VH-VL binders against Prolyl 4-hydroxylase subunit alpha (phyA). Designs and how they scored, part 25

Target 1, 225 residues: Prolyl 4-hydroxylase subunit alpha (phyA), of Dictyostelium discoideum (Social amoeba) (q86kr9)
Amino acid sequence: KIFNKESLNQLEKKGYLIIDNFLNDLNKINLIYDESYNQFKENKLIEAGMNKGTDKWKDKSIRGDYIQWIHRDSNSRIQDKDLSSTIRNINYLLDKLDLIKNEFDNVIPNFNSIKTQTQLAVYLNGGRYIKHRDSFYSSESLTISRRITMIYYVNKDWKKGDGGELRLYTNNPNNTNQKELKQTEEFIDIEPIADRLLIFLSPFLEHEVLQCNFEPRIAITTWIY
Key: E = the ipSAE of ESMFold2; O = the ipSAE of OpenDDE; V2 = 0.75 times the mean of E and O plus 0.25 times the DockQ between their complexes.

## First folded at step 13 (VH-VL)

Design f4 (from e2 with heavy chain A33T D108W Y109D; framework fv_cixutumumab; at its last look DockQ between E and O 0.43; V2 from the best seeds 0.00; counts 0 for: pae E 10.4 > 2)
Fold by ESMFold2, look of step 13:
Structure f4 (fold): chain C 225 residues (1-225), chain A 125 residues (1-125), chain B 108 residues (1-108)
Amino acid sequence: as target 1 above (225 residues)
Amino acid sequence: EVQLVQSGAEVKKPGSSVKVSCKASGGTFSSYTISWVRQAPGQGLEWMGGIIPIFGTANYAQKFQGRVTITADKSTSTAYMELSSLRSEDTAVYYCARGYDEYYDYGWDYYMDVWGKGTTVTVSS
Amino acid sequence: SSELTQDPAVSVALGQTVRITCQGDSLRSYYATWYQQKPGQAPILVIYGENNRPSGIPDRFSGSSSGNTASLTITGAQAEDEADYYCNSRDSSGNHVVFGGGTKLTVL
């Protein structure tokens, strides 16, 4: 259960919420870490890019992570059977995140969540992701937008100086007009420490991943639409 | 788990209209699309349009703009495609398909993972 | 003409590797998706995203893309792989979905 008067107020006022010790289970955290890194080591991740297309769009100067999309829902959607068997503990995490999705539906008037989308991301030493926003306005009628970003971190040995912080730009969280958003100078750096859950409003907050001086940097992101 | 059950074959006269149904069984409508794809005898697949049933918004291929209407009834979990001003070249198998439009790391991905068995529409005088 | 171009036919010897290509300017911005269709049947999804296989699709199927070209590769082709294959993506405007003309794969 994450919502009370204080946490709802912070989400409305600041646009983000940090929950430390989310699972509060060291064994589970270690298992999630191991599953995540094993997906990378077994070549199940692909090099990430900003936009689909030519090799020009898979540019490490823009983002340097390796990713895997994890498809979960109750809609009989096709899922790779081999992937499902190797991410049992990641699925446990996603079950907990589904409870948060349900909290949004229950406590925020007319939230009416539509679906979730989950990405496993692994950064190597030197990896980063330049400033971006998770929601893009589209005029296409077949497109729905991300409203909530939830990022879970499992970097159990992270210490100051390792890099890889998520820089969250906070100067104008109420501005939803992507065309008018200026590059902001006000930010906070969120350390990607194990068992931290970061929740923020996808349309509002630009962010970047600062260069990693360690590997692997592992994050599991679920978007709520 | 969702299956798409389509209405039965139709024989129509030129100039008339046809309305094909597509019922989602094994669940209710969610964030997915219902697309309509036709295939004339001996021809390839042709996307006609689609709808996001929970929003009710539809999008149509340019070729069919003005002739096709795609709707959905959330209470019955059923989508409909109506094609008007029929002519012989509209003879085809009409499929409905569940689709997803998802943003990935470098773009949007649209895919259709569940297909109906198709509805044969024959336009003959 | 079609915004996605496929060769109309390709042959492969049993057990060999074949690549089916799809070309179009929109593939610089949008993923190609691949469907298999056997005679008298509805299409089935084979590859979505760049290289994701749905459950039940053999690991001999893989996808890739570079530039304005996407490819479906079948390694160790089996007799059951004989089918029509369609690529599918958005058009250059991003507003519509388009299919390639299809490629008939014959396994010799």
Scores: ipSAE 0.000, ipTM 0.516, lowest interface PAE 10.4, mean pLDDT 81
Fold by OpenDDE, look of step 13:
Formats: structure tokens, C-alpha cells, sequence
Structure f4 (fold): chain C 225 residues (1-225), chain A 125 residues (1-125), chain B 108 residues (1-108)
């Protein structure tokens, strides 16, 4: 079991969980870092924006990350053959994250996860992401929405002062309706240190990426639907 | 290759009900929704409703609420659409389609990538 | 519920470029999906998301969006592109799916 009673209580009461030394394999961490950074260097990532299509709004003061979607099918297979061959260790990580998803299915009654989405994100110096939510869940909607956010960090040399912390705003996790969520000024700053996995409830907790004073800031985010 | 196999053509009297089936072949309903879309002769596409088979949660277009019931049997990978109180205006080709709901950068997308061949329902006296 | 609107018919000369536009308030929040339908056939997905083409769809098909509009563009129209095209999206509430009225494309 990945989750013990304490961790589940933490997630239930606080809405988030931090797991350090998730992989506990320095070699894998380094390889994931290299693969991630190589994707960036090879221009496989696109500048993130706030809008759609040709009207995509780009403002680095609002959102300054470069992103790449990593699509896996229902069999947890990367369909892009080129991508599959170049990010094998990232894929290894994703397999581990699938175990977490499966654990949720096992320990949370009627969780019944549907799918996942994964995004590789890279920030450069000065990069930030303003406060936002990952999900607008409605139980009355046919929309399949994000329920769990998992962020894995691979910043090997991060130190205090480098910036890029995730500021997580702690809301009442007992709220079940997006419309009922109250804004809170309470928050915790989570350091994006290597091999740290952050898990939080997507519909309930707003978060932002504080300004980076180092580069690259690399994170791999997987959402459970 | 995933295919949606629909039941055969139906001829119904006004006031009766019709139940159309849609079975997934070569795949499952996992991670997808099943939507029902109809098209009257010479008319456009009309969304009737959809279901998430895993949850059994169905949603309906307002026009059909109370008259349409969409269900799914996960064990047989089959979705059903039942339309009651049939009228002549219900004469149409009824499609089932596999739907995908995804979130991109501050935008949601719903698309139906696999379609059944359609079931012709004729309502006549 | 919100609706999507399309021109009922457009024409394009062979080899030329044509744009089919869809308009609706929901398009401010949701991507448009485009389907091609030929007589006697089920619709075929041609564009989804920002500008995604399913396998088998020619690269002459592209999608774009602006404000409350979405557009399907065919660059270098071919005779086989003559068909009805439907835009599709979630409605403004996100609880339903809606179609445009369809656009009949004639290739001259």
C-alpha cells in the first residue's frame, strides 16, 4: 500500500499530501531530469497560454511555462513512437503514478478513476503561474473533470531563494461544489525539490507557481479524472 | 479497431417506445462517454444525451428530458437509448458515438471519434 | 441552452481555400469540434481541440478559434471535400453537447 492511515487522513483533512523521496532512485531521477530537459531543448514543448487557437493569449507575467502533453492510451502506452523512445524514464515515473491512481481506486470508495492526463512543464527565469484551479468539477455535469493533481519535481539543485515554489491555498476540502468554495488567504509554500511528489484535490485547492529565480524549473503533472 | 455496433432498423407506431442498442466491439467504454445523436431526414445533427458507462451517469438534452432514457451495461459493453411516446417527428437515424472529454489550457473539449452506422427509426401510423 | 450557428451553405473552387465558421457563446469556454458528413454516411471527426486532426484526415484541414467563433479551414479544397460540416461543443453550462446547424460545402 502506498497510502497509510496517516496519509489518507492528511489528504482528507488538508486536501494535499507531500511525498518525499518518491522514487528514491538517484539514477532514475537524473534520467527523468535529462529526458525532460532534452524535450525542452529539442523544442518539443510549446509556450503555454491562456486562450485557445490562434487567439492564444500569451503573457509571461501571468503564465510563463512551456508545456508538453504526454498522451498515454487506456493501456498506459505512449502512442507517439518517437516520444515513447525518448522519455522512457518519464514513462517509468508515470507507471509509478498509475499505481497511486490504482491505490485511490482501492482505498476510496467509488473513486472509479477514468483516465489520466500528463503534462511536462518547464519554467525559465522570471517564469510564474498566477493563482488558478485545475478543475471546475460539477457532479451534475457529463464533463469528466480532474479530481486529483499529482506534481512530481526533478529540480536537483534547487535551494531556498531560487523561487518557483508552489503556493498552495488551503481550502476546506469538505466543500463538494465548486460554487461553494470560499477564497482563503491561508497557504503553504511547497519547495519544488527533486523527487518530491505533491498530491492534492484538484477541485478544491487553488495554487500558483511563484516566480522562478532559476532555470530550468521542471515539473511533471498528472491529473486523475 | 474499436467499432460501435448498433441494433437494426425499427418501425414503430405513434405513442410506442423504441430502444436502440450500441455495443462496443474491439474495445471498451473505458475512459469514454457514449452519446446519442439523431438526424431527421434532410436535417442536421441533434444531440440527445450521453452517459458515462463507468458511473452510469446520464445527461440529456432539455428537449428530450422525461422522454429519453440512456443506460449502459458495462458487463456487455452496451449502451441503450430508449425513446418513449414516439411521434412522427422522431423519424430519424439514431447514432451512438464514443465521446471524449478533455481539458486543455483553460478550455474543455468534447469530441466523438467513433460513430455507429446509425439505426433508422421510422414512426408511422 | 446555448446554440451554435453556421452558414447553411458555402462554395469553394477546386484548389482554393474555404473557411467555415461557427459562432456561439459556449465557444468562449470550449473548443469546437468539427465533423464531416457525406450523404448516407455517419459523421466523421475531422478537427478537435486547438487544431488536432485524427489519423486519416488530410492536413489541408485545420481548425482555429477567435473569441466566440471557431473556424474550419480547408486549404486547397478537393472534390471529395464536398460534404456537410458540423461544428460541435459543450454548451455554456458544460452539461450538454450542442451542434451547429451544419454547412453544406460545394466544391466548384
Amino acid sequence: as target 1 above (225 residues)
Amino acid sequence: EVQLVQSGAEVKKPGSSVKVSCKASGGTFSSYTISWVRQAPGQGLEWMGGIIPIFGTANYAQKFQGRVTITADKSTSTAYMELSSLRSEDTAVYYCARGYDEYYDYGWDYYMDVWGKGTTVTVSS
Amino acid sequence: SSELTQDPAVSVALGQTVRITCQGDSLRSYYATWYQQKPGQAPILVIYGENNRPSGIPDRFSGSSSGNTASLTITGAQAEDEADYYCNSRDSSGNHVVFGGGTKLTVL
Scores: ipSAE 0.028, ipTM 0.638, lowest interface PAE 4.2, mean pLDDT 87
ESMFold2 (binder alone), look of step 13: mean pLDDT 89; pTM 0.926

Design f5 (framework fv_diridavumab; at its last look DockQ between E and O 0.04; V2 from the best seeds 0.00; counts 0 for: pae O 11.5 > 2, unsure alone 73.6 < 75, placed apart)
Fold by ESMFold2, look of step 16:
Structure f5 (fold): chain C 225 residues (1-225), chain A 125 residues (1-125), chain B 111 residues (1-111)
Amino acid sequence: as target 1 above (225 residues)
Amino acid sequence: EVQLVESGAEVKKPGSSVKVSCKASGGTFSSYAISWVRQAPGQGPEWMGGIIPIFGTAKYAPKFQGRVTITADDFAGTVYMELSSLRSEDTAMYYCARGYDEYYDYGDYYYMDVWGKGTTVTVSS
Amino acid sequence: QSVLTQPPSVSAAPGQKVTISCSGSSSNIGNNYVSWYQQLPGTAPKLLIYDNNKRPSGIPDRFSGSKSGTSATLGITGLQTGDEANYYCGTWDSSLSAYVVFGGGTKLTVL
């Protein structure tokens, strides 16, 4: 269980939670790392970027990672149906994240989750992702698609100075002054260390991946809708 | 399920400005590229620029750089286009349109799969 | 003048076939995907072809696209009266700051 009075208050007040030693199982962490990197080494990821062209050039000014969508429902038509055999330990992680989704449904009034979406992302040396939000929230009419972002890190050899931190732009989640929210430059840098789970409110916290000075930088993200 | 609706028609004097809105709501992630395209009577479409609302970064066609400003209000689900220093040749139908690539976490401008119905801006003395 | 060049008009009888050309340069058609749009009278443009030759869901296979060098072609077979419209090619142009360009359009008349 991740929710108690303290963690619920922090999520409400700060909009994010950091949970270290999430799986607390070194063998499992190593297997997840190996499975993740093997997907990249076996050319099963696609290059992210803009201006797809005729594959002659990509605009990596927005993001420079390689991604794979992991579907655990009716969207399997996008992914290789044999993927489940090569990502057994990643699926173990996703089962644990489903328990967190259930906690949101049980603890947060009227949460009523609809589905989850999972992305494996691998950054190489020099990779980055510019400041963005994970969903688009409408104040005139509630049109929230992604509500919760959960990012699991497996970078077992990460050291200070390697780069690739997630810069999370922090705002007071209970602040009703939208001008202050839009103009704040307050942030924290979250080190992408192994077995760290980051949870944050998708519509409210802008974030970026700072330039990597190492490879691979591996993150597994699950969004709750 | 994505719906694009432009604001109502406007009549403007030369030298003034106009601000047109486009409201969008969408599927699993609101990261689509939203473009503004205009079409003068009897002419072909002309891309003015666009924005990806979750990034807030606008891109402009060279012809309109300096006269057009495209912004997004992420919380309102609305994209705005403001065209300044209006002239009679700016009389046109103005469309917003969506770009998307199903394999990426966000859209791109390279094709436009959903178009609004358009709104007329008339510049007349 | 438009960066992408299309013939101003084409015509054919119902049931026949036509092609519509779109000529550009290496900075646009030569290196980038081409899209085609149909605009019926009084309506917004509608995407017919993307990625040079792919059809969105709901577009019948009598519409086809191809690209060779710096030129693209839209093919329409089995012409129907409802196909009478303006047709536009579109693509990226990367000669300046990378932006979308359209052709001037081709008016298809079904006689």
Scores: ipSAE 0.087, ipTM 0.617, lowest interface PAE 6.6, mean pLDDT 81
Fold by OpenDDE, look of step 16:
Structure f5 (fold): chain C 225 residues (1-225), chain A 125 residues (1-125), chain B 111 residues (1-111)
Amino acid sequence: as target 1 above (225 residues)
Amino acid sequence: EVQLVESGAEVKKPGSSVKVSCKASGGTFSSYAISWVRQAPGQGPEWMGGIIPIFGTAKYAPKFQGRVTITADDFAGTVYMELSSLRSEDTAMYYCARGYDEYYDYGDYYYMDVWGKGTTVTVSS
Amino acid sequence: QSVLTQPPSVSAAPGQKVTISCSGSSSNIGNNYVSWYQQLPGTAPKLLIYDNNKRPSGIPDRFSGSKSGTSATLGITGLQTGDEANYYCGTWDSSLSAYVVFGGGTKLTVL
């Protein structure tokens, strides 16, 4: 059992949950860091872009991260064999995250997760990500949307002032605007410290990555559908 | 203060379908269980089904299974109830209501602390 | 017809105490928490009691709930004329096709 009643309550009431010392294995954390950074150094990541309808753009002032998709099959195996051999410890992390998914399936009525997607993201100095939601709703869509966002951080030497915090805009009970960017002044800044796992409700909580004053800023995001 | 705002009154013919909406005003549904409860004239409330919008899968009372569909627009903060093959016996006040159980079990729907004002659905030939 | 059974009516004078019973089975009241609702004429039901004996904010302590076995009881002390309403019990049925169930309702008349 990963979550206690209080944790689930936190997720329900606030829309987010922070878990520190998630892996609680310094060696594993270091290896995940190395694997992540190596993928970046080997130019396996691509500059991220933004999509608005059919329009695609790349503007670092809007989104400055480099990303790599990590696709896993139904057997929790990385589909890319070459990638699989180089990110074994990241895969270990993803296995742990799958346990979280499974627990949600067991303890939350009607959760019934369908799939997960994982993305490795690296920010450089000056990098940021403007306020956004992880899910875009379409009434005509036949696809299941992102429901849960899980962000794992591997920034070993992060300190206050380094930037790169995730600004999470908390649900305001008086805010009924869900389609557009929320006009809320309530937020919490989450430090991207090593071995921290952030979980939040993808459709409801807007967030941004504040400007990084260090590099690399490394995070692994997994969405539950 | 959170309020549930329902769509307007409906007059339908037998055999047709009706779709009622419920929107949160002054807040969102978040992870709450939203239930649909109807009440025919002179009778008590009858639970039709419910949904936790963020988790998407609805539950239905056996009596309405196959004839009612509950859906959620998570981004619009709206829940819908569609009832098909309408009969005269479906004439009732239809309420949406919010509830939650901290134990996160199948009892999440059992109590409702916030109610809409109700939508009158009249089925007549 | 209702899964939960309530007396059709109860009455008492102002200032008195009344109790409303709700009878079920092991699959509903026996295994699950009970809630109570007040419904004034022309209005939506209002939650009075949840989790057998808890009061939501704004509900006066004149209202109380209890559960024993497969039965639940709503208590109202210091009866007021404004308490005249229909009262319903509710719970969750733990059958294979689990669903929410209500009582048939009790009409409370203040004499």
Scores: ipSAE 0.000, ipTM 0.504, lowest interface PAE 11.5, mean pLDDT 86
ESMFold2, look of step 13: ipSAE 0.059; ipTM 0.617
ESMFold2 (binder alone), look of step 13: mean pLDDT 87; pTM 0.915
OpenDDE, look of step 13: ipSAE 0.000; ipTM 0.494
ESMFold2 (binder alone), look of step 16: mean pLDDT 86; pTM 0.907

## First folded at step 14 (VH-VL; framework fv_cixutumumab)

Design j2 (from f3 with heavy chain D105E; at its last look DockQ between E and O 0.03; V2 from the best seeds 0.00; counts 0 for: pae E 19.0 > 2, placed apart)
Fold by ESMFold2, look of step 14:
Structure j2 (fold): chain C 225 residues (1-225), chain A 125 residues (1-125), chain B 108 residues (1-108)
Amino acid sequence: as target 1 above (225 residues)
Amino acid sequence: EVQLVQSGAEVKKPGSSVKVSCKASGGTFSSYAISWVRQAPGQGLEWMGGIIPIFGTANYAQKFQGRVTITADKSTSTAYMELSSLRSEDTAVYYCARGYLEYYEYGDSYYMDVWGKGTTVTVSS
Amino acid sequence: SSELTQDPAVSVALGQTVRITCQGDSLRSYYATWYQQKPGQAPILVIYGENNRPSGIPDRFSGSSSGNTASLTITGAQAEDEADYYCNSRDSSGNHVVFGGGTKLTVL
């Protein structure tokens, strides 16, 4: 279990959680890294596009990653038969993330998760993703949207100076001057180190991927709707 | 591209000990499991134990608990298996192998994909 | 703890299909792995995770399981398939690794 009184308070107050040593199994981490990079090397990823309403387009000045969507059935099995044998250890990770989804359902009143969506993303040297949000709230919208973003990192050789940090734009609730807070961006740079799980509230936290000076930068993201 | 090179054959007296080495070339040594498996003449394969070098923790088959010590030296990419209180039944070929643990929705699988050529240990008096 | 049981020997006519079986209580909980071993050589991995083949293993090799039994099937057996075959899995507790006694395959 990841939720206790302190972690729930942090998620409520700060909008994010960082969990290091999530799997705590170097053999598993290495297998997930190898599976992820092999999908790219075997030309199984596509250049990422943006959804603006119903439009799709690719623009490396906006995002420069290569992606693969991973679909599972109601029994937590990879639906693509050709893919299934090549990402078994990624599927293990997704089972662990499902446990977190279930914790949200059990602990947060009326959370009632609907579905998840999972993406493998690989950035090459020079890749980035500009400041964005994963979803938006509107009082006039009944559209099913992403509520929780969970990002798992496997970059086992990452070192300071390599770039590719996730810049997470934060709000400081202890600031006595709200006007100054709004005029000065506050952020934390999250190093994409191996076995780190980042959880944040999709509608509230803008973020970006800083330019990579290394490759591959690998992240596996699951969104909870 | 991983290769496992084992130390040479040994002849030992009952009651003594033997230490077999297994040097990995290629790949990342510290992050893979190294298992030890033996095979007596005319007999089947028998798992003795294993280690994941980055964790430094060894797991031993109950049959060998107290007689076997498995260690790893990350700086030399070498695993070791030491078997003490040798007896004639310990005459065997001793293999090291690189192991993986894969998880599935309804179980797991442990498998050894790269094997050393084996080290023959003969215990006689 | 649980132990894996294999028949000591089976034979198959060249080009025919053979099934090598492995039985044990732990196979209800854990997948079997299969190894081929020729005289004087180290074992090689032929099937893991029930039915996955490593690179270089011909597609005539396949695996399956049901209940407490796992099977290695060779369709269109070749002379070079003559070897000892071992199943391998975890014991019922999950703490240890166990091998079956091995099955000597003779290709006639």
Scores: ipSAE 0.000, ipTM 0.414, lowest interface PAE 19.0, mean pLDDT 80
Fold by OpenDDE, look of step 14:
Structure j2 (fold): chain C 225 residues (1-225), chain A 125 residues (1-125), chain B 108 residues (1-108)
Amino acid sequence: as target 1 above (225 residues)
Amino acid sequence: EVQLVQSGAEVKKPGSSVKVSCKASGGTFSSYAISWVRQAPGQGLEWMGGIIPIFGTANYAQKFQGRVTITADKSTSTAYMELSSLRSEDTAVYYCARGYLEYYEYGDSYYMDVWGKGTTVTVSS
Amino acid sequence: SSELTQDPAVSVALGQTVRITCQGDSLRSYYATWYQQKPGQAPILVIYGENNRPSGIPDRFSGSSSGNTASLTITGAQAEDEADYYCNSRDSSGNHVVFGGGTKLTVL
């Protein structure tokens, strides 16, 4: 069991949870780092883009990450079948994250998760991601969207001043309606230190990646639908 | 394997209503979107609307707004589509389908991966 | 609401490559989904998220997008590929789903 009552209360009230020493395995952390960085060096990641209504574009000043989707769904890309051998330890992480998903299914009535999506993201020096939400959750949606965001960090040499913190804008615990969600000026900066797992409610909490003063900044994000 | 089993063929008079059912088996029901798509003889696919059972709120295509009602029963894993004020033009095969939303580099994509076999509704005098 | 348009019919010689294109403003915002439908059958998902193939779909099927267009390409068309193909996406509002008019593919 990953979540205790206090953790669940934290998530419910604050909309986020930070778990340090998630894997608590230095060897695994190093291997995940190596696999992640190797994917980047091998040009398996692509520059992330933006979409706003009428256009698709890339702007590093807005979003500077390189990304790779990691699909584990049996009904997903056949092309991803060759990734398993090269990202074995990342897959180990994802297996652990799946346990978290399963736990949500068990402890939250009618949660009934559908699936997960995972994205490996690498930032270079100067990279950032402006304030955004991962999901626009609405009862008017065509389907269930991202409900939980889980970000795992593998920046083992990160030091204060290196930048790349996740600025998480906190939400009113009593505001559970996205339609009534108001922008807040309250935030916390989350250091992207190694083996830290950040979990937050995707529809409710805005966040940004502050400018990186180091590279590579590596994070693995998994969304629960 | 997830399957969507639809109710049988219907023959209706103009002005009447028809209610088609779609039962999901072999997987989770409540969190998936169930869309209804119809196809008139020799015509293309037409999206009518959809529902997320866990929310209970349905979306409808503008064309069918006010005339179609989509509901879901989580306890039986069954979605329903009721079309009222039937016309001859409503003669079609009606499909239910399970929908997904996924995000990608530049946006998202909605797709329907599991389809029912369809329900033929014939409206005739 | 937004509309998707596609050619009503195309033909391809056996073993050759064919591209079916879909056009619409919503495709600037959302990726197209492609369905194959044979007579008397329900549609089958063949491409989603620009270029994702579900399990069981041959690798000769691929997807692409540019601007307000999306395309389904069959590289090395087979006889069994003769079918109707529909593009699909969310509309511009994102609250509805729209289909193209369908393209009948004939394999010669």
Scores: ipSAE 0.422, ipTM 0.799, lowest interface PAE 1.5, mean pLDDT 89
ESMFold2 (binder alone), look of step 14: mean pLDDT 89; pTM 0.931

